# Ledger of designs, part 5: VHH binders against WHI2-like protein P4H10.16c

Target 1, 295 residues: WHI2-like protein P4H10.16c, of Schizosaccharomyces pombe (q9p7d3)
Amino acid sequence: MSVITQAQEIPTVAANPDFNYEGDPIIIQLCDRDTVFELSRDQLLGLPESILMCLFPRGLLLDYEIQECQLTQRPLIFQTADFDPSLLQYILNYFQMAENRTANDEIALSPPPPSFPGKCGIILLKEDIEFFILPPISPTTNIAIEVSPNDLLKLKQRVAQRLLQQKKIFDCLHLENSTSEGSAEKNLVRMLCYSGFHEDDEWKRRIQEPHRACITSVTLTNLDFSADQGPVSDPEYFPVYHKLLLFWQKPARKCWWDSSTSITYNGIEFATWVRRVWTLELAVLGANTYETAAV

## First folded at step 16 (VHH; from w04 with S30R R31N)

Design y02
Fold by OpenDDE, look of step 17:
Structure y02 (fold): chain B 295 residues (1-295), chain A 125 residues (1-125)
Amino acid sequence: as target 1 above (295 residues)
Amino acid sequence: QVQLQESGGGLVQAGGSLRLSCTTSGFTFRNYAMSWFRQAPGEEREFVGAISWSGDYTDYADSVKGRFTISRDNAKNTFYLQMNSLKTEDTAVYYCAARTFYVSGSTYPSEWDYWGQGTQVTVSS
């Protein structure tokens, strides 16, 4: 059972969140593959840390560059690491929508309790699947069967397509199997379902990486405080949103190997191994600076 | 309140030119990406083009590339669509839209936050 571990505590994008630039917002241009993004400094800093880590694996000293921006009144330009632009757009759109709702004081379906440090919580769940195809061993020679590069490519494509069709988030955890009550996986699913997910939820985005045998999936959801099925009468009950607050700008990762599956190609069965990495993070909108320090 | 108002639409002969304007109020125009969409009768609203906050980047639908040009004047809070070599198939209601950030290839209406009421463009044979 793989333990959920917290990722790096140091912010990927180093910036003073309290720095208030007078005047027009600082605009940042991001070049991600063949896609260009223009967003404000605040929008960039508002992204989940796990996403920032993907975009800037070497870190980014944002405030250092802002001085030049103020002088030239031109956008800051940054090259990102390889990240699917459609995923980034999905994330940006979602956050923008949430910000708009918060700014307009729209009544949330599930208002946060007073102990919650913001007006809205957004849960990010990301999956990275790496898959490996193993050639079969010839029973006669006891040597691995040679597969042509072209055939291997086709095999990888077939596996990728199969994975892309697996849209349900929780199916990979095989909850119906003999996993003992109290397994780490069951607890994770329970936590997420108590936070607004449903057992039959599907990935909102699921894409094949162009240059590697990898499938990346992302789903965002608003934290639903009413989804917590814990006993309200228990004063010692620790609400699930408190648990999730531990992942505020501190993404948690879980890595495991999935059960081996097989793919048949030209009458030959190939074993496929899948490594899954889940990333879980909470974003809080409308948080006060002092409250952020307290967590 | 954010307001977008299109103008400059009308009747024009095929091969002619028309310039649309989108005047904005109620927000800091400079901080928004702007786009043009159009909708013909019985058709879905389709992307025409967009321009980034800085103006450094523009996107166009393939159907209008080379014929249409998008520009912005931040001092006037106005967004423009220069349409040249107009065709009958360009006949539609043209809408301007705004968003707080820019992404190249943002061609879906749902990706944009604010909309104008539209202006009719009719291209005759």
Scores: ipSAE 0.712, ipTM 0.888, lowest interface PAE 0.5, mean pLDDT 88
Fold by ESMFold2, look of step 17:
Parts: C-alpha cells; structure tokens; sequence
Structure y02 (fold): chain B 295 residues (1-295), chain A 125 residues (1-125)
C-alpha cells in the first residue's frame, strides 16, 4: 500500500533565520564516511530538507553549535549519518553552481514568472531501495534451505545488478495500476512532466550502497517554466509550479513494497522482496525567508 | 567574474626549487577550495594537490608527497605551490583550479569548476 507523508513541523537542522554572524566566515566541516566536506553555514542550510534528514536524522541545533564554538574556540565539526559522499557531492555542486548563477544575476534559460517566490526552482527526486532474498522452503523438510555465505553474496549482487538496470525514474510508480488514468501516482508523474520531466527520464545518479542490500538514486533538475503551457482556452488554469510549491521544504515520500519476485541461482528459485521509498522535494533559490509581512 | 591567474613558472635544474602562485578574484562566495593540476606533453591533466578554505585539510598526489607543499593566504586571495627537489618528471604545465566547497579526495579534473590558464614548469637535467 502506498503512503504519502508530509508530517514534519520543524526543520531537521535548526537555525535562526534572523541571526547574523559578524567577523570571520563560519566554516563547517562534515565527516561523511571517509570523506570530509568543508562548506559554509549557508551552503549547509541550502540543502534540501530530505537530504538534511539523511545527514542528520537526529536533528542538529546549528546556530547553538556555532555560538558554542566561538565561545570555547572548539572546531566546528559534525559527523553525518551514513550517506553516500558521491551523492552529497553531486547535490552540493548542483546547488552551489545554481546559487552562483543566481547571485551573479545571470540571464536565466527558463526565467520564472513574477508570481514565483524566487529566482530558480530545483526539483529533487530520490529513490531508496532495500531488498531481501528469501530462500525457498524445502517440500521434504518444511524448512528454508541453507545458502552458503558466498552464494548469498552472489545472489545479492545479481539482484542489485538487475535493480540497477531499471534506470527509468517513473516506471516503479505505475506497477500496481497500469490501466488507471486517475491513480495518484499517474497524476504525480503527469504533474512532473509539465515541470520539465519526460516519462522515460533516467536517474542521474544510481548507486548500490557498499556492504548493504540497498540502492539509492538521486536526480536534480531545474524547474522548466516553459514546459507548462496550459490549455489555450482555460482562463482558470492553475500552473503546475503552484502545486510544486506544496513540496517546498516539505518533502513528500511514498513508501511501499513490491510484490514478491524471483531470481534463479543454480537451479533454485529465490523470492525477492523490495521496499521502496520515493521522495519529491522542491527547492527555491533566491527566496527571502528572513522577512515578515506587515500586518 | 571568477578569475584565476598562475605565475612563477620557469626553467629549473633538477634538484632545485620553484614556487608557483595563483591569484584569485571575482568569487561572490566566501569559501572555496583550491587545487593544483599538471599536464605533461601528451598526457591527461594529473592531480597534484588540494587545500580547503580553512587550510585544515590538504591532499597530495603520491608522486609529490614530501616534496611539494600547498598553502594559501586568504587575506591576499593567493594560493601557493612550493616545489622542492624537482625531478625531470615534474616538467608540465601547472594549473590552479577552484570549486565552491572542499571535498577530500577530489582528484579528477571534472570535479573542479574554475581553472587558470596554466604556467610552464620545465625541469632540466
């Protein structure tokens, strides 16, 4: 069963939007597995909320940590949770290059309409897969057959390779209701295709986690305002970017299990089960979040 | 507009020393990592070393460890490569490069976004 959630009231990384730092730049060092990242407070806070949840699942009181560092002269170093550094590098580079273009007032290739609350929209799609291999039950003993550790490793590698070959972003969302035009998944894909995606788009990054039966995939793309033309005769057409703003800093997640499938190894058929988490988030660059409207 | 300009290249005898400089300008952000790469004739660009904005982290290619030292002076927006005990194998065009954040182990040229024009270093024996 499909479950979509947006149940987060507070940001994963707590920071005071009105706080201003004086003097030397505030520089943050992240330790992510064997990789060190060095970035600014603003670069960290600019990451999508869904990524911050991966890096700091227990939360982080960032401005408190900075203030304590300045008082005690303690280095500002954080250990992240287990997140692939190559994915973090891809995400950071994407956002930093986009922020540099926005800060330099460069001519946008797809300029936003005046009603958009920023200078650029970036759509994040992410898939997290965990898979399981179940040995068959022997009909003569009524217990699961034993599989050697080496054979189990080879089975996991084969299942992972098959899953990695399924590169299309949206194919997994259609598996249960191929005949339904009104399914929530089909409507979501339709909305994204009016935002600059194509139904046959492939993941930009798709990796198997080392030493785990997990696959993580990420795609970032610019919100394409020119792809949503609307019907020519509809005076009440509601542009798709307004709907995408619902996911601004509020990632939507869909969690489900695929039905049991099979893989054959040495003449024995093994059932496989796949748990998927699919994530959608909108980032808005050049938005002013530190001012309040007058009343 | 981001600009990187190398200087200090030239001809040096084997066993000698040379210091390269890279002056940076036009960055709109307050942190950037810097690296040196080199390209010998007929070869691909090869990583030499990198340094984080803070200076807390440095990386070196194995071929230059112990002979080359990377440093930076953020007040002058200048980045240095001190090359000691030079060998004929060090002959190359040396490039400085930059990116908007530091990542340890970033040794591929495609991982660096801003590049200088290069300065020739020739080591004679």
Amino acid sequence: as target 1 above (295 residues)
Amino acid sequence: QVQLQESGGGLVQAGGSLRLSCTTSGFTFRNYAMSWFRQAPGEEREFVGAISWSGDYTDYADSVKGRFTISRDNAKNTFYLQMNSLKTEDTAVYYCAARTFYVSGSTYPSEWDYWGQGTQVTVSS
Scores: ipSAE 0.712, ipTM 0.895, lowest interface PAE 0.6, mean pLDDT 81

## First folded at step 17 (VHH)

Design z02 (from y02 with N31Y W53G)
Fold by OpenDDE, look of step 18:
Structure z02 (fold): chain B 295 residues (1-295), chain A 125 residues (1-125)
Amino acid sequence: as target 1 above (295 residues)
Amino acid sequence: QVQLQESGGGLVQAGGSLRLSCTTSGFTFRYYAMSWFRQAPGEEREFVGAISGSGDYTDYADSVKGRFTISRDNAKNTFYLQMNSLKTEDTAVYYCAARTFYVSGSTYPSEWDYWGQGTQVTVSS
């Protein structure tokens, strides 16, 4: 099992931080499949980097476009990559709710951590699954049994359905196996739990990608930067907290393979290999990209 | 604080027309998506239509397509529902709603953040 690695990537969406948009917010229209999103520039830039990377794998430079928008007084229109609109909507809604809460809770009961005073954090956990079905080998001929394209589609669908029914986030980590590898997984779970997750949490969104043997899942949670959040009395809390801060606009990824899924079709057992990629990222509400240098 | 206030409701005969207004305050109107919902007695609140902040995009429920028109006047911070060819089935309390972004196909009440108090529309046979 691979260790969680930080992806050091250049911001996908870039805008001039020095440009004082004291004027009217810039409106952006996103076309994602058959769904249209209209949101503000700030809302777009506020999205997790990992999501922006999915939406704009080639990157997005807003400086020129913003200038044009200001001249024309029209929304900017962008086509996104193929991304499930329901996931994007879930994320946008969550961020909006978080912003609303922050706006209403002006009463910081405890001094905020020095890193993000008065700000709210959101933890993004995403899973990307790609699964493969292996044909069985005939014991008599030692040749792979041919599977018709139609049967293969059915098999894939069955596997997909099984995976979609696996709703619990941490089930795939097989925490029962207390091996050394299990220790790393336990640490991951612990870290996520300190971030606001629970051991029994389920994916808030889990969808099959169209016409692909892929499943994407997303869940968001709030990381409160207030001193009152989490087990403050736990000596392990602060180290974990600081570690999470490293994930601000710098998503961490973990990739591993799972072969525990098998399916039986017409009396034949098919082995399935599942590649799992987890992405963990911290987003901070109200934080600008220029503030990244201060962390 | 974001405030929405519906007006223009009333009694109208089937086949008649009515125009509802939603006046808004406490936010920059032009950057909010706006929607109309309605709720008949004993029924769940249902989507009527929505318009993006820019006004470039509109959505309508199938039940009202071709009869209802949504518009907005950003200068007046007012959102409108023009209802033509009204039917008895259109009888309901109509609610105005708002949120900070627009998504086409957002037909669930839970997807909207701010709500008005509603205005009664009664269509008689």
Scores: ipSAE 0.764, ipTM 0.917, lowest interface PAE 0.4, mean pLDDT 85
Fold by ESMFold2, look of step 18:
Structure z02 (fold): chain B 295 residues (1-295), chain A 125 residues (1-125)
Amino acid sequence: as target 1 above (295 residues)
Amino acid sequence: QVQLQESGGGLVQAGGSLRLSCTTSGFTFRYYAMSWFRQAPGEEREFVGAISGSGDYTDYADSVKGRFTISRDNAKNTFYLQMNSLKTEDTAVYYCAARTFYVSGSTYPSEWDYWGQGTQVTVSS
């Protein structure tokens, strides 16, 4: 599967660009949560495509549903898949704050002009962790050691706490142990650091999902190519931001199993395994993702 | 430019009633969540209540439930706080606040983007 695609994919939330909607706010009810969100049509359509895929894994025909609700006089309530309310609030706040800056002040000029007038780029990086604890095989019985439900809960809490303490975004890539300068991981980090990240950045949000062995982390940052200055003597230099723009059309995902770690509980060593999924997306303020031109 | 203006504050006897208004301009009112906060001298701002853009969802602090009612009139771009059975501990500066979307349970001042200048409510014994 290629991480570089054309803009021919059907967007998760389908909307008609010419549809004029000035009615009531849209209500979002997150699955199995008590939290209710109300937001405008434009706020919903402005969410990153990767987030819309989390909320509506089967898609949403938004303007069709709006018209049906108006005809049948039903409230505009859309049920979503499970998603953490604090993460959704962080994302909504981030885009609103960035839009306020664009409306009040012009985007600062820099030598590389990576954005269109009146628009700016926002990089979303998301990590989804699922972790597993494997009891060791008893040398006397040759079967896995039995662990009580209460002890397993305590083990999961300790593993989760260790993972939550690993707040630096790039530490999980183990770049300090890599012998290859051209590794995909080193190239990814270089691209991100030339685009607005720093090597020692920490996740802005990092939470354990309720009652699950899962951790979700999100960071949003403004696209900023000031650090990518290139050699002044090379007229053929192409800044790193051109590589990042390849992700404008759709989110890219990287899935891998991290090295297992161990944890000791009641004198017994337990292996742990971590599955990580990273999602990288470039979003543009004031545009729907289905309107983005192909790279 | 977003503007919020409180009115209706004043001096009132304990057990009395008072109605505060917040008039707004510079945004599409029906999409904004609105809230009231209050601040007594020497204290932090305290959440009083909030209402969604549609008006269908409301939140209240426990200290005011049953005594205070919030409402909005989207045709007039106006947000209200009806205060009944007032107590001396309700004495504070009351602030109108707004944010660009509603999320239930938003009780911290840092969660609200736009603020009015405040109106003084004084409840005498």
Scores: ipSAE 0.595, ipTM 0.837, lowest interface PAE 1.3, mean pLDDT 80

Design z05 (from w04 with S30K)
Fold by ESMFold2, look of step 17:
Order: structure tokens, then C-alpha cells, then sequence
Structure z05 (fold): chain B 295 residues (1-295), chain A 125 residues (1-125)
């Protein structure tokens, strides 16, 4: 059983939307696993809230730190939490590509309707896997079989390899299982497929975390408005993108366990337990924030 | 709109030195991370080095480390590649490139948004 929860109500990175930085751009240096990123205030604040939570789980008072930097001429350098730098680079590049497209007024294949609060929607879907290997119980001793540390390492590597090869985003939801839990997941997938995903989509980034039994996957896609067509005469028509706006800056999280997977190593079958956390968030580029706050 | 123009290429004898410049137009250039790439005949573009917006961080390919130095002068919107102890293997078209954020270790051409047209460097034996 899973429960969908919303993330924290306060922004992870606190900033004053009315603050005006005239002159040279503010330089922010992030240290993430010894990888250095240098970016602007707007680039940092433009990241999805769920990603900012990964980078700064304790929060960040950004505009306070910027004002202190400007007054004291101190460096504006932050150490992030443990987040894979290749994933951060993928996300930054995606948002910069989208910003460049909207800044140049390039015609999108499916431009947003006037009721959409911005110029472009971007859907973030993220999966965090933690996996566990259960040694089998010996039928003769009734005690879990002992596994050497070296064999356990090799077994973990094989489990990770198998999980990494399961690249299709939606396969883990077991949509053919029509329980009430499966019905909620089926509705989620239908909403996403009307909005820019395809049922056979693969994760754009899927990596094993260093030195851990964890896998992180991220996909960003453009919100597609072309399939969300309803009769204009229906007063209760509710376009799918309106449902996605509920997650604008308010990521939703779904967590569940999957214990159906097993793997054979050296002739012994090991059960594996997989804990999955999905995160869904909508980013809106070119939004008029004061109009959004009035709604 | 950002425009990049390389200059300073030419013919030089092995063991010699050459300094390339990359000038930009556009008032937001100070924000850009900058890099140099090169492409030898019949080869793919190869990363040479990069420098952050602030100038605090530089990266170099192993093949040029210790011989090449990247620098920038943000007041003049100019980036430099000082090439010393040149080898015939350094013969290539050299490109400057820019992106709107810096990442240490970013060595793939697809990760850079703006490109110059290139300047030929030829090292004779």
C-alpha cells in the first residue's frame, strides 16, 4: 500500500521574488561530491523544488546569503547534500535548453493554451530505489545462510545491474494488476501519457549511487497540450494540465515496497526487496508569479 | 545574442608558443563559462580546457596540462589560450565555446551552447 504525500509547504531555498539584482549576475558556487557548479541565482531558483530538497535538505536562505556576500565581499559557496552531479548537470542543461527556446520565442509543437500560467511546462519524474538482499533460510539448520563479504558485494553488483537494465519507467507499477492500488497507479500513468509521456518510455538517466545499494533515475519531459482535448460545451471539462498544476512547486511523493524480485547467485536463490520512491513535480517556465499567487 | 570569434592562429615551429584569443559580443558574456576544444584532421573534437565564470576554477585535458594555460579578462570580454612547448600533435582547428553555467569536468562538446568558427593552428617539425 502506498500513500501520496506533498512535500514541505515552505520553499527549500528561501528567496525574495521582488529582490532586484542590478549589474553583474550573482555567482553561486555549489560543491557536489567535489564537482563544482557555478550558476546564477535565477538558475538555482529555477530548479524543481524536489531537486532543491535533494541539494539542500536543511534549507537555504539564498537572498540573505547574497546580501551578506555583497556587503562583505565574501565568497558565495555552498556544499550540497549527496546528490549525483551527473543528474544535476542533466537537469540544469534541460532547463537551460528550455529557457533558451522560450526566450527566443521558438514555436513549440503544442503551445500552451492561454489559461496555462506560463510559456512551457516541464514534468519531472524521479525514482529512488534502495534494495536489500535476504539470505535464504537453510531448511536443515533453520538459520539464514551466511554469505561472505566478497560474495555479498558481487551479489549486490548483480542485483544493481539487473535493476539498471529495467529501464522502462512504468513497468514497476504492475499496471496489469487491477487492484484498487493498481487503479490509482493506472490513472497516474494515463495522466502522464496524456501530458507528454509514452507508456514504453525509458528513464533518461538511471544510475547506481556510489558505494550504496541505491539507484536514482530522473526523466524530464515537456508538457504536451495536444492530446488534452475536451468538448467546449461541457461545463465540467477539466483539462489534464490543470491536474498537473497541483504539483507546480509542490512535488508529490509515492513510496512502496516490491518483494517479488529474486536473483540466483552461485546456484542459490536470493530474495530481493526493493523500496521505491517516486517523485512527481511540474515546473512552469515564463510564469507570472503574482497572478499565480492571486489564484 | 552571444557571438564568439577566435584569433591568433597560425604556423609555429615545434617547441614554440602561440596565444589564441576568443572575443565575444553581447553584454552578458561575463556570466558564461568558457572552454577551448580542438579538432585534428579526421578526428572528433577534443576538449582542451575550461574556465569558470569567476575564473576560480580551471580544467585541462591531460594531453595539454602543464603546457597550456587558459585565462579570461571579463572586463574586455576576452578569453585566452596560451600554448607553450607545442608539438606536431597539437595541430588542429581550435574552437572557443561557452555555456551559461560551469561544471567542473564538463568535456563533451554537446554540453556547450555557443561556438566560435575556429582558428587553425599548425605545428611544423
Amino acid sequence: as target 1 above (295 residues)
Amino acid sequence: QVQLQESGGGLVQAGGSLRLSCTTSGFTFKRYAMSWFRQAPGEEREFVGAISWSGDYTDYADSVKGRFTISRDNAKNTFYLQMNSLKTEDTAVYYCAARTFYVSGSTYPSEWDYWGQGTQVTVSS
Scores: ipSAE 0.676, ipTM 0.869, lowest interface PAE 0.7, mean pLDDT 81
Fold by OpenDDE, look of step 18:
Structure z05 (fold): chain B 295 residues (1-295), chain A 125 residues (1-125)
Amino acid sequence: as target 1 above (295 residues)
Amino acid sequence: QVQLQESGGGLVQAGGSLRLSCTTSGFTFKRYAMSWFRQAPGEEREFVGAISWSGDYTDYADSVKGRFTISRDNAKNTFYLQMNSLKTEDTAVYYCAARTFYVSGSTYPSEWDYWGQGTQVTVSS
């Protein structure tokens, strides 16, 4: 099982941070499939980099468009890549909620850790599944049995349904069978638990991609930088915490294959291979990319 | 603190018209999408309509489409629900709500962050 590697990703969305729009907010309209989003520039820029990459795989330069927006006082309109609107809505709602809490708690914030004083962290965990159904081999001919397109579609649907029913985040890591390889997975779970996840947590969103043998799942949690709520007494907490900070605007990815899923159709057993890609990212509310250069 | 206050509710005869207002304070009005919900006695709160920041986009429930119109006046920090051709089934407490972004098809109360106290609309036969 591959270790979570940090991907050096170039920011996909670039905007001039010096533009303190004390005036009217810059409104951005996003067209995502049949859903329209209207949000502020700051809200867009505040999204996790991994999400922005999904929305704008070719990148987005806002600087030129902002000037136009200021002149016309009209929203900037962008077409996103194919991304499930419900996922985006979930993410936006979560960030909004977090912002509201931060605004209200400014009075009670214990001395923030030196790295992000007064800021709130949000941990994004995303899973991308791609699954493949292998045709059975005829015992007599040793040739793969041909499956009709219609049957294949049904098989894919069945596999998708099964995967959608697997709601627990950590079940796929098979922690109970942890041989030496299990140690990495255990460490991952531990790290995530320190970040606010629980061992029995479920995906908050888990959806099948349209017309694809793919499933995307997302869950967000809050990382409290005040450490008041964390196991501060745990000597392992701080190292894990610092590790999580490395994921700020630099998503980490882990990819592995799972062959544990099989389906039976018309008395024939089909093997299924599932490729899982996890993305872990830390977003910090109110922190601009430019502030990270100082840390 | 974001505050929303509904007004304009009252008793009206079927076929009549009523205009509700939602006045806002404590926030920059232009940064919020606005919506109307209603709740009849014994019923769940249901979506009536919404308007985006820019006003470019509006959504309406099928039950009110063509009869109700939502608009906003940013200068007055007020948005409106114009209700025409009112029916007895339109009787409810009407609530205005706000959110810091707009998503088309946001018809669930849980999707909205700020709420007014509501105003009673009664449509008599």
Scores: ipSAE 0.691, ipTM 0.885, lowest interface PAE 0.5, mean pLDDT 85

